# Designs tried in a protein design chat: VH-VL binders against q96ev2r1098to1170. Part 6

Target 1, 73 residues: q96ev2r1098to1170
Amino acid sequence: CVVSVEGLSSSTTDAQLKSLLMSVGPIQSLQMLPQQRKAIAKFKEPAHALAFQQKFHRHMIDLSHINVALIVE
Below, E stands for the ipSAE of ESMFold2; O stands for the ipSAE of OpenDDE; V2 stands for 0.75 times the mean of E and O plus 0.25 times the DockQ between their complexes.

## First folded at step 1 (VH-VL)

Design v15 (framework fv_vulinacimab)
Fold by ESMFold2-Fast, scan of step 1:
Structure v15 (fold): chain C 73 residues (1-73), chain A 123 residues (1-123), chain B 112 residues (1-112)
Amino acid sequence: as target 1 above (73 residues)
Amino acid sequence: QVQLVQSGGGLVQPGGSLRLSCAASGFTFSSYWMSWVRQAPGKGLEWVSGISGSGDYTHYADSVKGRFTISRDNSKNTVNLQMNSLRAEDTAVYYCAKDSEYYYDSSGDFDYWGQGTLVTVSS
Amino acid sequence: DVVMTQSPLSLPVTLGQPASISCRSSQSLLHSNGYTYLDWYVQKPGQSPQLLIYLGSNRASGVPDRISGSGSGTDFTLRISRVEAEDVGVYYCMQGTHWPYTFGQGTKLEIK
């Protein structure tokens, strides 16, 4: 149920990223790690984590392409 | 070891200003929300303000909105509280507290507290 | 704002006996993410507050197992199974589910 979003622009806000995540499904948490240009998000449903990766891997936000990885349990 | 060391405080007349500072060490400062909590003489705890790890988000208690400003400098591991237009009811010991790791739509647990700084607003 | 109400406000206890403190919130503390952000703190005489319990029932580092937290929704309890002299202090519940964070008024635990 956890995705890692990497390659974030320093100008990308948590609200902007949360909007993208929530467009796929409800999330339990979102941790922003701006110094590492990444964020960790937990979806309430595992299927939405996979759907987010399929739809938004290499998506462009603020002229930066993000990488989406699934964290296996 | 996690440490929060506070400075600032003192006696000021109503309408005056003070700036409190809190120097943090022993954890990844930029990943955690930081809060200020105060305690008036003989009274309970009152949460005053909080700031996200990035510094992009701030929250304030209604009693201090428009008068107090929370800020942080992640390169120096400090969180600051600028207090303007001070009133007698702002007299309290002010604590800085380590909040939760920055989680959007989440709130923090204060696992470490500073030593406290006395602020007295009196004529 | 969410109002946190503690009872009793004064709690005299005999050494070795159990003690419990109630904390009630004016609205549910269950967040939409499934977590309940209810903390318990103690402030010992002349000291800064220290965390005892977080997320309703999890003990903070160094907290003895004779201290426990329970409850859900709007009704929470802190229990000390055997009161020791070191337990003297003022106990506070706090909610972190809703901004602004709010504390209960405090319960003073004293040895009688």
Scores: ipSAE 0.000, ipTM 0.616, lowest interface PAE 12.7, mean pLDDT 83

Design v16 (framework fv_vulinacimab)
Fold by ESMFold2-Fast, scan of step 1:
Structure v16 (fold): chain C 73 residues (1-73), chain A 123 residues (1-123), chain B 112 residues (1-112)
Amino acid sequence: as target 1 above (73 residues)
Amino acid sequence: QVQLVQSGGGLVQPGGSLRLSCAASGFTFSSYWMSWVRQAPGKGLEWVSGISGSGDYTHYADSVKGRFTISRDNSKNTVNLQMNSLRAEDTAVYYCAKETVTYDSGYRYFDYWGQGTLVTVSS
Amino acid sequence: DVVMTQSPLSLPVTLGQPASISCRSSQSLLHSNGYTYLDWYVQKPGQSPQLLIYLGSNRASGVPDRISGSGSGTDFTLRISRVEAEDVGVYYCMQGTHWPYTFGQGTKLEIK
């Protein structure tokens, strides 16, 4: 139930990204990796990971388009 | 193992300045919010300031706004608190604290604390 | 600012007996994201604070089962089912739902 969010602007906050994630469903964890312009989030439910990708892949945050990938573990 | 090692405290006169530092190891420093929490002698804990992993976002308690500045150097794994215009009421042990993400949470609790640094503001 | 009120502030307990600490907030700690950011910390004599419970009821790594957190909204409880000598210290609740973060006054647990 893990998504990778890539292409983040350096101005994008963890609070801002967490707000977007939570609009889809509850998360178990969020790790920001600013030097890689990336974040990794784990949803409590697998369906919410898929829904987040469908809704926010290529979404624009702070003038940057994000890429959302599902991570299989 | 996570470690937070603090330095920079001391005795200063009212109106003076001090800079506190906290050196972090054992985790991906740039990914986590860091905070400063203080404790006046014989009193409870008071949150002072926080900074995002990127350093782009900061928050301050009203009691220190305009006088204290939190910053971080991710290349050195340090978080710093610059304290200006110090007052007797700022006398406290200052702790740096790591916020974290673990299961069923966000960056909203303190999982590790530094050893504390005493700051005494007195004439 | 959200006011956090702890009760009792002084808690003398006999070894092996249960102990309970109450924490009340002036506003609901349920965030719009569904999480309740209420944490418990203990500060043992001469030491830094250490995390015991996060998000209301989750035990931090290494925290024994005899220590538990419960509650929701504005009323929270920390329970120790069987007090041991190592439990001596000052216990603090903290809210992280609203900026700024605020702590309760602290409850001093002592062995009598």
Scores: ipSAE 0.000, ipTM 0.586, lowest interface PAE 16.3, mean pLDDT 81

Design v17 (framework fv_vulinacimab)
Fold by ESMFold2-Fast, scan of step 1:
Structure v17 (fold): chain C 73 residues (1-73), chain A 122 residues (1-122), chain B 112 residues (1-112)
Amino acid sequence: as target 1 above (73 residues)
Amino acid sequence: QVQLVQSGGGLVQPGGSLRLSCAASGFTFSSYWMSWVRQAPGKGLEWVSGISGSGDYTHYADSVKGRFTISRDNSKNTVNLQMNSLRAEDTAVYYCAKDIEGYSWSDAFDYWGQGTLVTVSS
Amino acid sequence: DVVMTQSPLSLPVTLGQPASISCRSSQSLLHSNGYTYLDWYVQKPGQSPQLLIYLGSNRASGVPDRISGSGSGTDFTLRISRVEAEDVGVYYCMQGTHWPYTFGQGTKLEIK
């Protein structure tokens, strides 16, 4: 139920990313890794992790394209 | 297992400064917004400031803008409130509070520190 | 800033009877993402506030089902179906749809 979000702009806040994630479904956690231009988010439902990847892979946030990968449990 | 333990309150004269600290344990600290909420004696709750998990985003109530600074040290699991130019109306119990567990970008506070008293008096 | 208005300010209730607290916001709390960020807290004497309800109607962990939240838009209600001695305290609603977060003025629930 985990997604990795890579390619984040240094200007992208966790509030912006939370808003985007929450537009798809409730999440349990969001860990920002700014040094790696990356974040790891855990959705409550596995289906929402899939839906987020389908909708937002290569989406542009703050002039940066993100890559969304599913982390298989 | 979540704990928020506060320190740093006290008595200070108007115009003085104090630094409040909140030590967190039992959750992935860097993943959650942290806030400070205060309560003047016999009065209700007032949200003071909030900081994102990364520390990149901060918000302040108008009453404290320019005087208070919220910060966090994710390596030490602490959130801090630096209070400058203190006024009598800043006298309150100050609580640190965690954004809700298991539900990100919910602005509910699921855990609160024990509170620390700040008294600003001449 | 969004103004949160609670009523009543004081709520004396007999044990076992129901209690109801209203919370009204000066503007809609429905976010563009479809969620309504309205929470309820209780502060028992000498204690820190504790979360009761989030997102309008969801009970926080450990909150008994006799406590419920309802409402939408600008009008919200917290209901206690059967008041128990442990329910004594000051109840606050809070909105988090708009920055800054704002609380209602509080409702003191007392046993008669």
Scores: ipSAE 0.000, ipTM 0.626, lowest interface PAE 15.3, mean pLDDT 84

Design v18 (framework fv_vulinacimab)
Fold by ESMFold2-Fast, scan of step 1:
Structure v18 (fold): chain C 73 residues (1-73), chain A 121 residues (1-121), chain B 112 residues (1-112)
Amino acid sequence: as target 1 above (73 residues)
Amino acid sequence: QVQLVQSGGGLVQPGGSLRLSCAASGFTFSSYWMSWVRQAPGKGLEWVSGISGSGDYTHYADSVKGRFTISRDNSKNTVNLQMNSLRAEDTAVYYCAKEYSDYEYGDFDYWGQGTLVTVSS
Amino acid sequence: DVVMTQSPLSLPVTLGQPASISCRSSQSLLHSNGYTYLDWYVQKPGQSPQLLIYLGSNRASGVPDRISGSGSGTDFTLRISRVEAEDVGVYYCMQGTHWPYTFGQGTKLEIK
C-alpha cells in the first residue's frame, strides 16, 4: 500500500501533496525527497494506493506532470 | 522493530507531581502523533492526551486539562507527560501509544508496557 | 464527548463457537473526509492493549481472518468466527473521529 510520486515541482509542498493523497484515503506516512523530485507515501488501506495511481498518474501539480508507481513491500 | 519504553511512575501524595517518559525507537518519531491512555485498577481505557509529530498541537481530556502537560523532544525520541495537582482518581496504569498515521485520528498501532501511578496518602 | 456503548460487557463463549460484540456511538463517526475512525483493541491478561481493527473493518498486521469488523455511522460489530483460547481478553472499541478520543466500557471474553 506504498506509492512513489515522481516528477514533483520544487514548489510543491508536503501539505499540498498530503492534501492530494488524503483526497483518496488516509495515509500512514509521507516522505518527501525534494532532491529527487519525489515522494514516497504509504496508505492505511492497500486499495487506496491503487486508486491514487489510477486517478493521479500523470496528473499536473504546479505545472509539473507526476508519475505514480506502486511499490512492492 | 518499533519499541516504546516507559519510565517515571510511582507513588505520590494528593496534590503532588510526577513526570512520565516514553522513549521511542524503530520509526520516524517526529512524523507521528503520540498519545497517553490510562487505565484505573479494574477499569477500562481512558484517553488522556495527544501531541502532534511537530509538537505544535496538543489535546487533553477534560479531566486533566490545566493539570497535565504533554510534550515531546524529537531530538531524543521521547514523549513526556507532566502531571501536576494529582488526585486519587488519577491512580492508573499509564500507556504511551503511537498513532498509526502522521495525522490525528487515533489508531494506536503500538503501545508501551505501561507505568503505574498511585496517588494515595 | 462522544459516548461509546458496548454490549455485552461479559461474553462467555465455548471454544470453536462464534462470538460477537456490538459498539454504538452517540454521534456518527463518519468524518467529513469520508472515513469512519473506529478501532477495536484487545487487552489480554497482564498485557498492553493491541490493535485489531482500524477504520471500522481493516485488520491490523498479524490479526487472523477469523476476526472481522463491520458497521457504519453509529453501529459497529466485532465478530470472531471461531473462538480460540488465545482470544481471551477484554475488547474495546474506540472512536477517533471526534476529540477527545473515547473508548467503550470493554467486553470481557471468557471461555465457559
Scores: ipSAE 0.000, ipTM 0.617, lowest interface PAE 14.5, mean pLDDT 82

Design v19 (framework fv_vulinacimab)
Fold by ESMFold2-Fast, scan of step 1:
Structure v19 (fold): chain C 73 residues (1-73), chain A 120 residues (1-120), chain B 112 residues (1-112)
Amino acid sequence: as target 1 above (73 residues)
Amino acid sequence: QVQLVQSGGGLVQPGGSLRLSCAASGFTFSSYWMSWVRQAPGKGLEWVSGISGSGDYTHYADSVKGRFTISRDNSKNTVNLQMNSLRAEDTAVYYCAKDYGDYEGLFDYWGQGTLVTVSS
Amino acid sequence: DVVMTQSPLSLPVTLGQPASISCRSSQSLLHSNGYTYLDWYVQKPGQSPQLLIYLGSNRASGVPDRISGSGSGTDFTLRISRVEAEDVGVYYCMQGTHWPYTFGQGTKLEIK
């Protein structure tokens, strides 16, 4: 139910990424790691983590293509 | 058990400064946005400011922009509100609230509130 | 900013009778993900606000079945099927779909 969102622009805000994540389903948490150009998000349901990766892997935010990886718990 | 414990309220003169603090426990603090919401005497609730889990992103209501600064110390599980250039209109009970990302609503846990009185 | 309008502002009710509070938003609260980020909070005398309803109609943990939320788009209702003494307080709707977050002006529920 966890995804790593990698390749974030330094200009991408929590609010922008929150909107994208919430377009797929409710999330439990979002942690921004700007120094790594990365964010970790937990979906309430594992199916939404998979759906987010399917829909948004290589999606462009603020002129940067994101990479979406699933984190096994 | 989730707890938010506030401190730092008081009486201050117009133009003065005050710092509010909120100590969090019972959840992964650095993963959640934290907000401050205020309530003037006998009035409703007004969202004031929010800060991302990392502390890198902040938002402010227009009424406080340029005067208030929200910050957090994730090593101590605290969120703070530095209030400068205080006005009589800032007199209110200030609540810290756990915000966003838990699906149980936007403000699922609230602190006990801290009274700030700006005399004029 | 999204304006949230509640009615009535004052709601005197007799114990055991139903009560309803209306909340209207100046624009749709339906998010592109299909969820409606409309919460209801109650502030009981001398206490901090507490969450009652999230996503329009879902009860928060510990909230009794006699309290329900309904509505969609711009028109929402909080209903208490049988008012009890413990329900006294000020009820607020809040939208989280659009920045900045905004609250209704509050409805004070009192026992007659």
Scores: ipSAE 0.000, ipTM 0.636, lowest interface PAE 13.8, mean pLDDT 84

Design v2 (framework fv_vulinacimab)
Fold by ESMFold2-Fast, scan of step 1:
Structure v2 (fold): chain C 73 residues (1-73), chain A 122 residues (1-122), chain B 112 residues (1-112)
Amino acid sequence: as target 1 above (73 residues)
Amino acid sequence: QVQLVQSGGGLVQPGGSLRLSCAASGFTFSSYAMSWVRQAPGKGLEWVSGISGSGGSTHYADSVKGRFTISRDNSKNTVNLQMNSLRAEDTAVYYCAKDEGYSSGWYEFDYWGQGTLVTVSS
Amino acid sequence: DVVMTQSPLSLPVTLGQPASISCRSSQSLLHSNGYNYLDWYVQKPGQSPQLLIYLGSNRASGVPDRISGSGSGTDFTLRISRVEAEDVGVYYCMQALQTPYTFGQGTKLEIK
């Protein structure tokens, strides 16, 4: 359902992050939270949230390693 | 509940300008892209512009590039369409719609405003 | 730009009978993630458009089971298994794979 993408570079754009999310599946929403160096995304299908975490946890974007967490309720 | 409330339409002469506004409520505004879709009298739907949730990406149909500017104010939950150098062919009902406006993404317009009539005539 | 073509443009139908609308795209709408980025909308008389189907075959909230979407790539179909009076309106397909988003020309469904 929902993933938190943490450790984002200040230079990472919403288009760049959406491209990664979309490689796994369609998303419902994407909120950028630059003050916290993070973004919150909701996938249309819950299984894609887990798949995204498995594929992109600790992935490097703009010289920063992201942390992907699954958000409960 | 989700609501999109539009304002700013009217009658303007060719070459004039108008600014349309769409006030959103009932969802986390900064998380969703917004688009403008128009419909000329008795005709079909035409997508004209979109803006991403953060405002970092904007897109335009060729028919309006260089004349229209989409913007958003996430602190006020509004999306705006500044329309310059208006032509008779821009006469239409303009709808704001909630969706994602990225080049690589999925999109669905799950909520639409009530529409605002723009008439460009002498 | 992706060109969307609907057929028929006018669809008179008897209440209780099935109705079918075709939508063709000038290029494939199938993303590498496996989804078709095609939506269907209806505009009922005097109203704003409303979403019926997203990602080719998924019903929007409140859309009855008698309305379904199918197809993949360049050929898509919207089906109504039994037409009811509330179904009167103009139906549009829209590709959402890339900007500019483009609509089909619309199909007017009316009761005979």
Scores: ipSAE 0.080, ipTM 0.736, lowest interface PAE 5.3, mean pLDDT 83

Design v3 (framework fv_vulinacimab; at its last look DockQ between E and O 0.10; V2 from the best seeds 0.00; counts 0 for: NG spot L33, pae O 9.5 > 2, placed apart)
Fold by OpenDDE, look of step 3:
Structure v3 (fold): chain C 73 residues (1-73), chain A 120 residues (1-120), chain B 112 residues (1-112)
Amino acid sequence: as target 1 above (73 residues)
Amino acid sequence: QVQLVQSGGGLVQPGGSLRLSCAASGFTFSSYAMSWVRQAPGKGLEWVSGISGSGGSTHYADSVKGRFTISRDNSKNTVNLQMNSLRAEDTAVYYCAKDYYDSSGYFDYWGQGTLVTVSS
Amino acid sequence: DVVMTQSPLSLPVTLGQPASISCRSSQSLLHSNGYNYLDWYVQKPGQSPQLLIYLGSNRASGVPDRISGSGSGTDFTLRISRVEAEDVGVYYCMQALQTPYTFGQGTKLEIK
């Protein structure tokens, strides 16, 4: 149920990414790692994590293309 | 429904300034990037500037860098374009445009356009 | 900057006949995610531009299926299978792969 989002713009806010994540489904947690231009998000449903990865991998946010990967727990 | 209503513009002398405004409604404004695109009389479209949903990132065409400033007020659902040091070649109809996402680069809604005329 | 080149610049068409517009980019618009960041817009007389096609081949809401976009990499085509009077206007391709976003010169579609 976890995804990593890499390649975030330095200006992308927690609220922006949260909104994008929640457009697919509810999340349990979101951790921003601005020093790494990275975030870790956990969805409540595994299907939503997969859907998010498929829909938004290499999607442009704040003029930066993000890499979305599934993390196996 | 989505609505983009523009204001400002007009006639100004070279070296002068103008401010364009675009009032948005019908969508969660802060979730979408906004752009300005202009069209000189009888000419094609030219992308001018863009701003991310949060306002944290701004981008400009080389032709307007250092002279134009894009900004937004998410509490008022407005995006603005401050145009300084205007030149004759800046004469155009200016359109505000809503990005499909937050800086996805395709524009699904456009304002009605505002004429800016720079002439001595 | 990415240079966009459209052809033809003027397109007179007989009602009911097909129309085709070419757009070429100076570099590939194919992203590693598999999508081409190429949009098509139309500006009808006296109106603001409107989105027709995004990401190369996706029709925007309300766009009839007689209008389609195709192509990949550096060569793209907008097709109208049966031109109608309402299709009169200037068509623009735009690359959205990188800033600055850049438009083609525009193609003026008119009825013969």
Scores: ipSAE 0.007, ipTM 0.738, lowest interface PAE 9.5, mean pLDDT 93
Fold by ESMFold2, look of step 3:
Structure v3 (fold): chain C 73 residues (1-73), chain A 120 residues (1-120), chain B 112 residues (1-112)
Amino acid sequence: as target 1 above (73 residues)
Amino acid sequence: QVQLVQSGGGLVQPGGSLRLSCAASGFTFSSYAMSWVRQAPGKGLEWVSGISGSGGSTHYADSVKGRFTISRDNSKNTVNLQMNSLRAEDTAVYYCAKDYYDSSGYFDYWGQGTLVTVSS
Amino acid sequence: DVVMTQSPLSLPVTLGQPASISCRSSQSLLHSNGYNYLDWYVQKPGQSPQLLIYLGSNRASGVPDRISGSGSGTDFTLRISRVEAEDVGVYYCMQALQTPYTFGQGTKLEIK
């Protein structure tokens, strides 16, 4: 119950993304992959991962539209 | 199997420096925040410092700000605590701990502890 | 800093009897996401601390269901429904809502 966040600006910080993720629920982990313009986050509850994907898919952060996908762990 | 193995520590004079190290295995190290927590002999626990999984965010207790520096090397799976300008009140067992993305303070795994003694 | 206050600081208990430890914070630990950022740890003799309860009421892996956490906002309780010999140790609450994270003073649980 992991989300993949793609299309991130290289200037988007882990603190910014953490704040967005945490607005939905507690997270267990966050891995920043800036060379791929990507991050992978795990929520404590699967329902929060779904809620984050539904709320923030195609959302704009730092002038970049992001794609949020649910992935199996 | 998650393991946190600590090294460093020992006896140092006031004003001296020490560097503590914590080697992590059994999990994706760069995905988790890490913290240092200390315990003076016969006393309770005190959170000292924390660092985000990427290393982009660091935080310190007021008692150590400006003297201690937390860092991590995600290629070697280590978190370190550089302790400068040591004082007698810094004498404690120091633990490293694995966290969520630092907001929860969920320290689910702890190292074995390393004694630091600051004495003339 | 958020001040965490535990009571009692010393808790002698007869084997098989319940135990309760109170933890109060100087400000609410309830985040706008609906979760309380309050954890409980135990440090058994000669060991590193171990997580018991996170986010106010969730048991960590391997923690028996006779140990539970409850409360919200500023008042939290750890309860052991039936104390066993293995429960001897010092119990700490910790707030994780904001840095610096802060612990209570500790409650030493001992068998009478």
Scores: ipSAE 0.051, ipTM 0.795, lowest interface PAE 7.0, mean pLDDT 89
Fold by ESMFold2-Fast, scan of step 1:
Structure v3 (fold): chain C 73 residues (1-73), chain A 120 residues (1-120), chain B 112 residues (1-112)
Amino acid sequence: as target 1 above (73 residues)
Amino acid sequence: QVQLVQSGGGLVQPGGSLRLSCAASGFTFSSYAMSWVRQAPGKGLEWVSGISGSGGSTHYADSVKGRFTISRDNSKNTVNLQMNSLRAEDTAVYYCAKDYYDSSGYFDYWGQGTLVTVSS
Amino acid sequence: DVVMTQSPLSLPVTLGQPASISCRSSQSLLHSNGYNYLDWYVQKPGQSPQLLIYLGSNRASGVPDRISGSGSGTDFTLRISRVEAEDVGVYYCMQALQTPYTFGQGTKLEIK
């Protein structure tokens, strides 16, 4: 149910990323790690994590292409 | 597992200021939004303010906009509510609550509540 | 702001009988992601509020299956299939689709 969103622009806000994540499904948590240019989000359902990766891997946000990885828990 | 321990509160004069604090433990604090919800004596619940896990987004009810400021210190696992220009109508028990979906969700854990009385 | 309206506001119930509380929102709470952002809470006498149902119909941890949530859009129901003494309290619905989050007025459930 967890995704790592990597390659974030320093200008990307938590509100922008939350909006994108929630377009797929409810998220349980969102941890911003700006020093690593990444964020970790947990979705309500494993299917949401998969759908988010399929839709947004390599998507461009604020002129930066993100990498979406699934984290096995 | 999860604990929210509140402090601050008490009697304050109209126009005065007060700072409430909520110390969190048992979860990754920076990953969850936090909210303040109040309840006037004998009345229902009113959501007051919320802050995202990173602290990058804050939201307020119209009744407190411009007077209350929510903040958090993720290094100390605390969320704070600075209350300025207090009015008699702000008299209530104030609860801090963990917002499971980072300001889009529900409150799975609540603090014990802190009484704030605004009276001359 | 989204206005939440509950009915009834006072609910006397006989032990073992069912109880239902309605919650209506002034705007649809159905997000484009398919979820209804409506939650239910109970506040038992002298206690902090506690979560019962989230996202319309999902039962919170520890909540018995005799308590259920249903509905979509603007009309929601909390149902208790068999009321027990421990259910006494004030029940609130809350919308979390947009800030400010708003609560209904509360429904006081009492044993008659």
Scores: ipSAE 0.498, ipTM 0.874, lowest interface PAE 1.9, mean pLDDT 88
ESMFold2 (binder alone), look of step 3: mean pLDDT 93; pTM 0.956

Design v4 (framework fv_vulinacimab)
Fold by ESMFold2-Fast, scan of step 1:
Structure v4 (fold): chain C 73 residues (1-73), chain A 124 residues (1-124), chain B 112 residues (1-112)
Amino acid sequence: as target 1 above (73 residues)
Amino acid sequence: QVQLVQSGGGLVQPGGSLRLSCAASGFTFSSYAMSWVRQAPGKGLEWVSGISGSGGSTHYADSVKGRFTISRDNSKNTVNLQMNSLRAEDTAVYYCAKDRTYIEYGGSYEFDYWGQGTLVTVSS
Amino acid sequence: DVVMTQSPLSLPVTLGQPASISCRSSQSLLHSNGYNYLDWYVQKPGQSPQLLIYLGSNRASGVPDRISGSGSGTDFTLRISRVEAEDVGVYYCMQALQTPYTFGQGTKLEIK
């Protein structure tokens, strides 16, 4: 149910990223790690984590291509 | 193991100020939005204010807008509510509550943990 | 603001019998992602509120199977299949679709 979003622009806000995540499905949490140019998000449904990766891997936000990885826990 | 411990309530005159604090433990504080919800004596629940995990977004109920300020210190795991220009109708038990995400995107918002509550009395 | 209306306000129920609480919203709580942004909370005597149901029908951790949520759009129901003494309290629905978040007026469940 967890995705890592890497390669974020320093200008990308938590609001922008949450909007993208919520277009796929409800989320339980979102942690922004701007120093690492990354965020960790947990979807309520595992299927939405996979769908988000398939739709947004390599997607461009604020002129940066993001890398979306599924995290096993 | 999640705990929200509140402090800062009390009796205050109309027009006065109080600052409520909520100390969080047992979760990654910066990952979650926080809200304040109040309950007037014998009445129902009223959402008052919320703040995003990063602190970059805040929202307020119309009844408190311009008088109350929500803030957080992620290095100390605290969320605060500064209440100014208090009115008799602000008399209530104030709860802090943990939320999953913030409002502007329609997240999976639920208050899964609540503080013990802090009584604020604004006398005539 | 979204107005939330609960019925009944007072719900006396006999132990072991079912109970149902209705919650209606002034506008649809169904998001384009397919979920209803409606939560249910209970406040037991002398305690802080606690989460029962989120996103319309999902049971919070520790909530027994006899408590369930259903509905979509503007009409929602909380059901307790067999009321137990521990269920006494005031039940609130809350819309979480948009700020300000708004609660229903509360339904007091009491044993008769």
Scores: ipSAE 0.005, ipTM 0.652, lowest interface PAE 11.6, mean pLDDT 83

